# Ledger of designs, part 29: VH-VL binders against q9hk44

Target 1, 202 residues: q9hk44
Amino acid sequence: MNSRIMFIGGVPGVGKTSISGYIARNTDIDIVLSSDYLREFLRPFAPQESHLETSVYDAWKFYGDMSDDNIIRGYLDQARPIMGGINRVIARALANGEDLIIESLYFVPDMMDEMVLKNAFLAYVYIDDPDLHRSRLEDRINYTHRNSPGSRLAAHLKEYRTIMDYSMDMARGRGIGLYSTDDYALARQRLLDDFRKFVDRR
Short names: E, the ipSAE of ESMFold2; O, the ipSAE of OpenDDE; V2, 0.75 times the mean of E and O plus 0.25 times the DockQ between their complexes.

## First folded at step 14 (VH-VL; framework fv_utomilumab)

Design m4 (at its last look DockQ between E and O 0.76; V2 from the best seeds 0.68)
Fold by ESMFold2, look of step 14:
Structure m4 (fold): chain C 202 residues (1-202), chain A 122 residues (1-122), chain B 108 residues (1-108)
Amino acid sequence: as target 1 above (202 residues)
Amino acid sequence: EVQLVQSGAEVKKPGESLRISCKGSGYSFTDYWISWVRQMPGKGLEWMGKIDPSDSYTKYSPSFQGQVTISADKSISTAYLQWSSLKASDTAMYYCARHEGYSYGYEDFDYWGQGTLVTVSS
Amino acid sequence: SYELTQPPSVSVSPGQTASITCSGDKLGDKYAHWYQQKPGQSPVLVIYQDSERPSGIPERFSGSNSGNTATLTISGTQAMDEADYYCQAWDRREAHVVFGGGTKLTVL
């Protein structure tokens, strides 16, 4: 009774929500969690220093002027309580032999428990082409988020790409697959194939 | 058939430079990472570092950082280990080995090269 | 950095079960892999991910990993199993590979 656990990271607009749904349908995994909803669940309980009451793209403001360093500091502040919750959710799924897909903006390898690093399929999805990324944010209602204003998120492309580049750097050499969704159909098939190999190796 | 074929044995003097090679065949070279492993005479295996041939990202063991250079040329499916100035203490057998760097691998080395003996003496 | 400790040698009679240990702090939280190296040869992977056998490795090779200790077990040991055996872990957080010091298995 091996748990099949997939933890997919990525910033808005890269297709992680759509891909997680595709994987769920093709593996018959019934439970998919999104950090968008996990963040909303945690907001009334989260410590003030996490700054979860603000959007991730504004969290740098608590540290001064916009810079890559301040964007990442704000991101990591928000990630701490969410990653803590994700660690516990994965631990429960592993202990009970349950299958689970998590897709999350908050994907911080240094905050993952060792049992997550050992037992979960870890993947990060991204878009290489910033113009494509911008268009995906502007047009997100056609993909997964029917009523969310894509123009608001696209105005923060800089912040999202800073977080994306940081996350990819932190994944390097840690066996976390990086999946470009510039070609969406190729990416989803590669992810599905790799996840099946992960399951087969268990 | 997956193969890693290393360059031949080397006899060098201290202070000389050296680059040894590891050529992969029978698989998609850029789908796998290459690690270099040192084995000093009569001693165990020591991991030196690894490279992703697809983009040349490297990670070194702290013991070897700054001591050697790991590189790759994906157009000829070849990884390299290089010294700018050899020392007598560099006398050892050097292996290359491959592993998957993807989400489903845990850095098990499924194929190894035959080894390159490097001898450094006055 | 992370270290793995193995006994320097293990001796068994033909047909006996050999057990080679590999100790590291919380090693059970990592995957352990095992390599066989015969004199003058390259290492060969014999166990990966604690207990999985690559294709072509005899069923008498098995592995386990729990707590601080991984164990390679060879049932029905044969003379051809005489070799050095290395455990290896991957510290995924630091992205470092670590080998144990090796164990010489002697079949008398």
Scores: ipSAE 0.670, ipTM 0.869, lowest interface PAE 1.6, mean pLDDT 91
Fold by OpenDDE, look of step 14:
Structure m4 (fold): chain C 202 residues (1-202), chain A 122 residues (1-122), chain B 108 residues (1-108)
Amino acid sequence: as target 1 above (202 residues)
Amino acid sequence: EVQLVQSGAEVKKPGESLRISCKGSGYSFTDYWISWVRQMPGKGLEWMGKIDPSDSYTKYSPSFQGQVTISADKSISTAYLQWSSLKASDTAMYYCARHEGYSYGYEDFDYWGQGTLVTVSS
Amino acid sequence: SYELTQPPSVSVSPGQTASITCSGDKLGDKYAHWYQQKPGQSPVLVIYQDSERPSGIPERFSGSNSGNTATLTISGTQAMDEADYYCQAWDRREAHVVFGGGTKLTVL
């Protein structure tokens, strides 16, 4: 297959949107999709049990008290329809030989087809320092989300970090590269290099 | 030139401890994973486990989980396989092999060590 | 656990085409790799990612993978190709490396 496809995961504030744009510009990939838009697209049609009408950081409420388990359960409920859609989008791109980058809060490789996993470059970006993570959430309004107050998301840092930890464990256990964006410049360069290497081997 | 050089043959008694080594050269040691593979006399290849030398993350085959310990010292580009108490059934050739890490590495072993023969007998 | 199955032995005459199969559940959705091992030597990668040849491997070696079966093909088989051949894949779900049982190729 000749298509170049990258699927990059990360919770808000880690810099996945900016990194995706950087890679797109440096590889001449024209199409970059965001799961935020995919989520909006699916909301009218998604099953009720997915609870896409609620924010991901509130999804735990459907299971009772706040806990790591309930946070993850809520996250996974929302992830199911979105990951299903992402899987089909990637499959189409592969079938048509189209280049594509998808950046997503929802990153659950176990919900993807094996053929998709075989032919797409998967990566997960994260932040080690929780204080840096908080500051980047607060400052989002100055970069990629100009009309969205970052303070709202920063208030839910705990939920996001719980999801991040879960996703990192999944990624690590499945041979997916983890990229710390504590050093943002280093992370985006390493990711670009690895993506190129992935493409060159095909 | 990429090379994996393993330690020499070992002759041991049951109950003894043993650590064998695999030294990488000619490449960035922390950019690749190291796997250990067992081959008993006249038998096939058996994957034992792997290690990411960058952070010493390890994954074992269920058959070898708790039976051996895989470790690495990235400062000297060396991976290790060790037993706390050898058994006669541990008699085999042991290979280390390199494979790419991260999501672009699909666990193909492009370079192998020369093998370390371990003989355990009373 | 994921398993790969190979025939224990395959025989061919010099100049003929040898085919060694490796079977696994949806193996075609994974990458299959092949190794050659001669007596007293370490395994050598001969095919990676289903059909790619490393530098130095003769063009007579080729690979394919679809459905549940990967195949190593050796065209114009030579006496020097007599060896054990192992297929290998990666179980992403468990992050395990899996080898087939190996196939002894005899050149008659």
Scores: ipSAE 0.648, ipTM 0.870, lowest interface PAE 0.9, mean pLDDT 93
ESMFold2 (binder alone), look of step 14: mean pLDDT 92; pTM 0.946

Design m5 (at its last look DockQ between E and O 0.72; V2 from the best seeds 0.00; counts 0 for: pae E 2.6 > 2)
Fold by OpenDDE, look of step 14:
Structure m5 (fold): chain C 202 residues (1-202), chain A 122 residues (1-122), chain B 108 residues (1-108)
Amino acid sequence: as target 1 above (202 residues)
Amino acid sequence: EVQLVQSGAEVKKPGESLRISCKGSGYSFTDYWISWVRQMPGKGLEWMGKIDPSDSYTKYSPSFQGQVTISADKSISTAYLQWSSLKASDTAMYYCARHEGPSYGWEDFDYWGQGTLVTVSS
Amino acid sequence: SYELTQPPSVSVSPGQTASITCSGDKLGDKYAHWYQQKPGQSPVLVIYQDSEKPSGIPERFSGSNSGNTATLTISGTQAMDEADYYCQAWDRREAHVVFGGGTKLTVL
């Protein structure tokens, strides 16, 4: 029996956590992992050059001035150990025939094994409207992150949108579905439908 | 019933422009991608490029990048392949074919057009 | 660029099993699809996702894919199976579709 594996990417505020939960409940998948916790888990052991002790929106500082290039470089440094872990986690789930959903800020399919990519449903969720994106970051305290002020993350919208644009370009260029959450209800339904179709054909 | 119907055979001269068409029916046109495939006389299948009709995103084979233009009009469920200036070497059969979108990680062509023969000669 | 290699021709007698191979770097980690094309006709999908058969395809057609090689197998080959066969994969790195060079199957 084939495992049902979904790997969903997106920057903070796009709704990937909520969507992952929605899909899990509607598919009876019990295990949902978040890269936030994976990141925390890896911090004590990660290579120094990954700079996991630093927030992703500050990672550019290791390269000098703020720029799109430095933002992405910092992002990728953090992504390397995390994606390595995610790749192994998915591989294990596949080997054991376990269902799993992973939602992650770090979404770099190029760092994953081909066999894993072949057997997992990949998706990237995003927000087109930057104002809506900002408001959703600010409102996180009211939903999934009840003890964390959203204003802190909203202050780094530029960095997140730079990462989003990079990730979207990578996803699109490598044949991974993009899902706008500007219409959240529509996005989660489409994602669920596509995931079901993926599973049903296997 | 899903169908891809292509435009008729073309006889052209070198230097002329040409646009051939592929009309989809029996399914939601924007839910699937369309690829164009070239087959020169007595030769194999060559993937040229693909288009997402929903937003007209295109991806070309390196061999055909800049040589042809792929487009679509979703309002009439039609994809196009066009040349600005034909060469004799463009003589071939051209197929359009449908495949599912990128989310699934596979791109098999489950339905094909009947093909459009393009002959370019002086 | 990613490439798929097929033998240019394969010959079998009626009733024998025909095997057509398709080779590519780590092709087993990708999905391989197969198409049949008869003279003057459009290609027809006969195997998708390594080993799945579309409706209407005879049971004698089967597929496998592991390592660097995908294989199309036709058991009990019939005269009507004489055709060109193409393997196809998708290169995720560049999002390119790739065809093999094709194999002419002759039924003697």
Scores: ipSAE 0.720, ipTM 0.889, lowest interface PAE 0.9, mean pLDDT 94
Fold by ESMFold2, look of step 14:
Structure m5 (fold): chain C 202 residues (1-202), chain A 122 residues (1-122), chain B 108 residues (1-108)
Amino acid sequence: as target 1 above (202 residues)
Amino acid sequence: EVQLVQSGAEVKKPGESLRISCKGSGYSFTDYWISWVRQMPGKGLEWMGKIDPSDSYTKYSPSFQGQVTISADKSISTAYLQWSSLKASDTAMYYCARHEGPSYGWEDFDYWGQGTLVTVSS
Amino acid sequence: SYELTQPPSVSVSPGQTASITCSGDKLGDKYAHWYQQKPGQSPVLVIYQDSEKPSGIPERFSGSNSGNTATLTISGTQAMDEADYYCQAWDRREAHVVFGGGTKLTVL
């Protein structure tokens, strides 16, 4: 009866989409949701102050000059409606005994409902090496996002790494695993093994 | 097989420094958090804080922040609890305990050390 | 900070069922864990994640957690069950561990 819920956070280029697919295949979980599509679904309904009409890497512009604080503020504005939707989706899956993987740019522990914090396996994936991260953003079209050229995203590496570092800081001490994908194959196997142990223990 | 072995009882005077230890064996030390728990004479259990031995990240209870230092040396599978200046009110039993998975978990303590009695009297 | 309240003592006759409660605001939204501590000994985990039992813990121990209250239940209580029992929760949002004040179980 126990729902198997995995919520994977990470910025573009760290491999969270590929890892979520790997986990799905190896656990026979049929439903994988991406916040990229949830964001698009919510755009026409989201409150104006969320600024979901702009890309996350441009959201700092509503607050002034580019700074870490303004990047994070823009990110958090966008995260509020997305995380609200994610909370509802997980609550439904838990109530119905359904399995679910969510992979999301928007991963904000302070916006997670207590039932998500209690019942979901929470993981955050990252890349240590900034040059490797840039390279993976540039190569993105070859693997998962075939019509979204990675050079546009790579120009925003600073914004993404600011968000990544913030998210990792927020995860520490809260039972949220941090998984470096610098060695991608090792990371995905570690994440799969940890998820299986979490599910078996519960 | 899994064991947490703590250093022996201590009798100290107020103002003295002290470091007590907790050595883990029978498991991969860096795969588990170590917490310290105080039990004052005749009283209940109080969580003091925890450490991830893999990188020495610490989180303290607000009641103990700035009162003690938690550290670890992963090369010898040992965690430490340290006072720079003991008070008589530090007289208590001190336990170390682990919970699995720095990457996840719900802070249930599956193995406990035997305890270290610290007595501070003038 | 988050607080857990337990009755100071519970008394039962041998063979009776003992129930030890642990109360906290919306405790059912957290996992509750239970520890047994006999005199002069370290605590021992007897229930984790509300109702799960570690290997080696007798079948007569069980747990539940709903609303504001977690309960440790010992059926067919034996003299060897006489001990202090502590509930514990994790406030994951603040990353703090909280223990209840403890309950002395007496088997008369």
Scores: ipSAE 0.525, ipTM 0.818, lowest interface PAE 2.6, mean pLDDT 90
ESMFold2 (binder alone), look of step 14: mean pLDDT 93; pTM 0.953

## First folded at step 16 (VH-VL; framework fv_utomilumab)

Design n1 (at its last look DockQ between E and O 0.85; V2 from the best seeds 0.79)
Fold by OpenDDE, look of step 16:
Structure n1 (fold): chain C 202 residues (1-202), chain A 122 residues (1-122), chain B 108 residues (1-108)
Amino acid sequence: as target 1 above (202 residues)
Amino acid sequence: EVQLVQSGAEVKKPGESLRISCKGSGYSFTDYWISWVRQMPGKGLEWMGKIDPSDSYTKYSPSFQGQVTISADKSISTAYLQWSSLKASDTAMYYCARHESPTYGFEDFDYWGQGTLVTVSS
Amino acid sequence: SYELTQPPSVSVSPGQTASITCSGDKLGDKYAHWYQQKPGQSPVLVIYQDSERPSGIPERFSGSNSGNTATLTISGTQAMDEADYYCQAWDRREAHVVFGGGTKLTVL
């Protein structure tokens, strides 16, 4: 039996954690990994230049003034070790025939092996409406992050949206599906349907 | 029955503009992508570019980027390939072909149009 | 750019097995598809996803893909199988579709 692997990307607040859980429950996939935890796991061992001790929304500071370019540079620096790890995790799952869902802020398919890309379902979830995005960040405390004030992340909406735009462009340019969570229910259903179709065709 | 029906053969002169069409039927047009493939006389298949009819997103081969325009009108389930200024070297058979969304990780062309022969000569 | 290489021609006697290869860098890590084209006709998908046969394609057609090479195999080759065969892959990094140069299969 072939592994069912989904790698889903999205910036904070888009609902990727919730959607991943939803898909897991509806596909009987037991293992769901979050890049938030993977990041914590890697922090003690990651290269200094990755700056994993710094929040992604502050990573631009290593390059100077805030700009879209510097935001992306900082993002990519952090992404490199994490994506390397994610790639290996997926490769292992594939090799062993294990089902796995990984949800990640860091979504850089170019940092993945071809075999992984061939055999994993890739998806990127986003929010089109900035105000809705802000609201969802603020409300995280009520749902998935009960001890983390959402206001802190909402203050960095610009950085997240910059990363989102970059990631969406990258994803689209590589044939990866984009799912707007402005309509959350629709998005999760579409994603589930596409994932099932992906699996059924293998 | 799934069908891709292309517009008829074209005879044109260098410098003229041209738009050929590919109409899909028997399936949900916006659920599949359309690619255009060129085949010069006695030569192989060359992928030109593709379009997502749902939002008209396009991707071109580097060799054809800026040389042609791919578009679609989903209201009539039709994809287009057009030239602003034809060259003699554009003489070829042009095929449209359907493939699943790249979201699913592969792009095989399961259905093809019958082809449109374009002849460009002085 | 990603490239696929095919032999320009392959010849077989009726009843023999024909093998057409398609080579590309890490092609085995991609899906390979195969098309048959007869003179004056549109291409027809004969193998997709390395080894799957579309409905209506004879069982004598099979495919494999590993390493750098995909192979289309036609067992018990018949005269009607004489055609041009093209391999095709998709380069996700650039989102480009790529065709091989094509192989003319001659049934002697």
Scores: ipSAE 0.870, ipTM 0.931, lowest interface PAE 0.6, mean pLDDT 95
Fold by ESMFold2, look of step 16:
Structure n1 (fold): chain C 202 residues (1-202), chain A 122 residues (1-122), chain B 108 residues (1-108)
Amino acid sequence: as target 1 above (202 residues)
Amino acid sequence: EVQLVQSGAEVKKPGESLRISCKGSGYSFTDYWISWVRQMPGKGLEWMGKIDPSDSYTKYSPSFQGQVTISADKSISTAYLQWSSLKASDTAMYYCARHESPTYGFEDFDYWGQGTLVTVSS
Amino acid sequence: SYELTQPPSVSVSPGQTASITCSGDKLGDKYAHWYQQKPGQSPVLVIYQDSERPSGIPERFSGSNSGNTATLTISGTQAMDEADYYCQAWDRREAHVVFGGGTKLTVL
């Protein structure tokens, strides 16, 4: 019996946390790791060039004017230490025969180790309709009872969609599946079915 | 029963255009990708490129990028390989083969067409 | 441009074990697949994902893959096993499918 490893990428508001929980419940995988908390753990130790002390949607400011290129440069700076940690976590799970779900804003195929590419089910979750994406970020606000990062996040929809478009382009070039949550119920079932096919082939 | 049935042999002259076909049956055509594979006379297998019939996404081998066009019509479960201007060096056997989505598969070709022999001579 | 190398030919006597190698840089970090092609026929998948055997393929066919080398092994080789054999890998990072040059197995 081999490790069942799922690594799900997506920007805020696309539903990756909810899908990860759905998959966990339907596969009996007990460990679900969010890179949001890995980011918080790494901040006091991360190199200055990663800019992890700032939000991903502000990281372009270290490079000049707001542009797609500068948004992606800031994202990749932050991703480097996070992806390094993710590679090590997956390698450990593989070595121990452990099952694992990781959901992450930081999802960079060029930074994945070869053994991750061979052994992990890789998926990227997105929302096609930008108005729906905005409303999903705003709805996160409505579900929280304190000052909400969701309200702040909705103001940066452009930055998130730039990162999302880049990530989808890179994923398609690696044969990584893209899953639209515009219809959430369909997306979660399709993702679960594809993961089960992946596991069954191993 | 899964089958990939290719169009018949072709004898063409240099400069002519050609489109050959590969029709899938016995399975859900859009659940599998189609690759085209060239085998020149007495030579080995060469991967040319692939297509996801569900949305027509294509990926070409660098050796064949710009040399051929791969397409599909999912409404009739058919993939195509076409040349705008054939060369004598295009003389070969051409196979289509399917594989599961790269999302959960690893590009093993479980079923192959019978091949289409293309002969280009002047 | 990822490359796979196979010996051009391998000869065995009936009943003996044939081994066909496929070499590539860090091939063990990829899955290797194997195809049999008899003269005038289409290729047939005989081993996938390093060592898995499709339904209908005799148990005498087996495979392994580690380091830089994948190996197709045919035990108790029979005359009907005489064919060309191709290894294949998927370079996921470049999104390319790569075939080896082929090995002609002769059963004398």
Scores: ipSAE 0.665, ipTM 0.862, lowest interface PAE 1.6, mean pLDDT 91
ESMFold2 (binder alone), look of step 16: mean pLDDT 93; pTM 0.953

Design n2 (at its last look DockQ between E and O 0.84; V2 from the best seeds 0.77)
Fold by OpenDDE, look of step 16:
Structure n2 (fold): chain C 202 residues (1-202), chain A 122 residues (1-122), chain B 108 residues (1-108)
Amino acid sequence: as target 1 above (202 residues)
Amino acid sequence: EVQLVQSGAEVKKPGESLRISCKGSGYSFTDYWISWVRQMPGKGLEWMGKIDPSDSYTKYSPSFQGQVTISADKSISTAYLQWSSLKASDTAMYYCARHESPNYGFEDFDYWGQGTLVTVSS
Amino acid sequence: SYELTQPPSVSVSPGQTASITCSGDKLGDKYAHWYQQKPGQSPVLVIYQDSERPSGIPERFSGSNSGNTATLTISGTQAMDEADYYCQAWDRREAHVVFGGGTKLTVL
């Protein structure tokens, strides 16, 4: 049996953690990895230039003033070691015939091997409405991050949306499906359906 | 039955504009992408570009970027290929072809139109 | 840009096995598809996803893909198999569809 691998991207607040869990439960995939934990795992070993000790929304500071360009540069710096790890994790799963879902803020398919891209389902989830995005960040404390005030992340909505826009453009340009979670129920169903279809075609 | 029906043969002069069409039937038009493929006389297949009819997102081959415009009207399940100013070198057979969404990891053309012959001569 | 290379022509005697190759950088890490085109006709998908046959395609058609080379194999080649064959892949990094140059298969 071929591995069922999903690599789902999205900035905080879009619901990628929840939707990944939903898909896992509905496909009987036991292993769900989060880039948040992968980041923590890599921090002691990552290159200094990756600046993984810095939050992604502050990573632009290494390049000067806040700008879309600097935000993306900072994002990509952090993404490099994490994506390298994710690539290897997926490659291992594929080699061993293991099912796996990875949800990640860092979503840079260009940093992945061709074989991984060939065999993994890639998806990017986003929120179109900025106000909804803000509210969901603020509400994280009520759901997935019970001990982390959402207001902290909501204060960096600009940075996240910049990363989101960049990621969406990159994803779209590479044939990766985009899923708006403005309607969360619809999004998770569509994503599940597409994932199943992806799996059935292999 | 899935079908892609293209518009008829065209005879044009250099400098003229042209739009040819590809109408899909027998399936949900917005669930599949449409690509345009050029085949010059006695030559091979050349991918020109593709469109997602659901939102009209387009992607062009570098060789055809800026040379043609691909569009779609999902209300009538039709994709278009158009030139603003034809050249003699545009003389070729043009095919539309269907493929599933690229997010499934590959694009195979399972159905093709019958082709539209475009002849451009002075 | 990503490129696929095919031999311009392949000849085979009836009943023999024809092999048409398609070469590209790490093509084995992509899916390869094959199309048959007879004179005056539209291309027809004969192999998709490296080795899968669409409904209606004879079992004598098969495909493989590894390394840098995809191969279309026609066992027990018949006169009706004489046609041009094109390989096709997808460059995901640029989201470009790429065709090979085509191979003319002649059944002697």
Scores: ipSAE 0.854, ipTM 0.926, lowest interface PAE 0.6, mean pLDDT 95
Fold by ESMFold2, look of step 16:
Structure n2 (fold): chain C 202 residues (1-202), chain A 122 residues (1-122), chain B 108 residues (1-108)
Amino acid sequence: as target 1 above (202 residues)
Amino acid sequence: EVQLVQSGAEVKKPGESLRISCKGSGYSFTDYWISWVRQMPGKGLEWMGKIDPSDSYTKYSPSFQGQVTISADKSISTAYLQWSSLKASDTAMYYCARHESPNYGFEDFDYWGQGTLVTVSS
Amino acid sequence: SYELTQPPSVSVSPGQTASITCSGDKLGDKYAHWYQQKPGQSPVLVIYQDSERPSGIPERFSGSNSGNTATLTISGTQAMDEADYYCQAWDRREAHVVFGGGTKLTVL
């Protein structure tokens, strides 16, 4: 009766989509949800102050000059409705005894319901080397996002790394594992092993 | 056989420095976090802080932030609790205890050290 | 800061069932763990994750956690069960470990 729930956070280019697929194949979990699509579903209904109509890397513009604080404020505005939806999706899966993997740009521990914190395996993936991160963003067309040119996203590396650094700081010490994908094969194996231990403990 | 063996009892004066130790054996030291727990005479258990020995990440209880330093040397499977300047109110029993990585565990302490009695008096 | 409250003492007769409570805001949304400490000894984990019993702990020890209250239950209480008992939880949002104040169990 225990649901196997994995909620993976990370900015674009860190490999969260590929890792989610790897975990799904190795655990026989059939449902993988991406916040990219949850975001699109919510956009016509979201509050105007969330600014979901703009890209996350531009959301700081509503607050003035480009700064770490304004980048994070824009990110958190967008995250609020999406995290609300994710909480409800996980609650439904838990109530029904269903397994689920969610991978999301929007990963805000302070917006997670207590039931999510108690019952979901929480992980955040990142890339430590900025040059590798840029390279991974530029290569996305050839791997998982065939019609989304990585060069546009790579131009916003600073915004993404600001969000990544913030998310890692907020996750640290709260029982959210940090997984560097600089070595992708090692990271996916660590994540799979830790998830299995989490499930076995339950 | 999992064991946490702490350094021996200490008698100190106010203002002196002190470092006590907790050596883990019978398990992979870097797979578990170490917490320090204070118990003042006749009182309950108080969590002081914890360390991930794999990378030395440390988290302190607000009551103990800035009062002590927690560290580890993973090459000898040892965690430390250190004061730069002891106070008489630091007189207590100090335990180390381990828990699984919070990546998949929930911070239950399955093994405890025997305790180190620290007495601070003039 | 998250707090856990326990009664200071509980008394039972040998063979009776002892119940020790631990109260905290929405504690049922966290895991509760329980420790036994006898005089001059280190604490020993007796219940973890609300209701799981570690290997070597007698089956007369059980636990539950719902709403704002976790309960450690000892059935058929024996003189050797006389000890202090602490509940503990993890405030994940603040990244703090929290202990209750402890309950002295007396077996008369």
Scores: ipSAE 0.645, ipTM 0.854, lowest interface PAE 1.6, mean pLDDT 91
ESMFold2 (binder alone), look of step 16: mean pLDDT 93; pTM 0.954

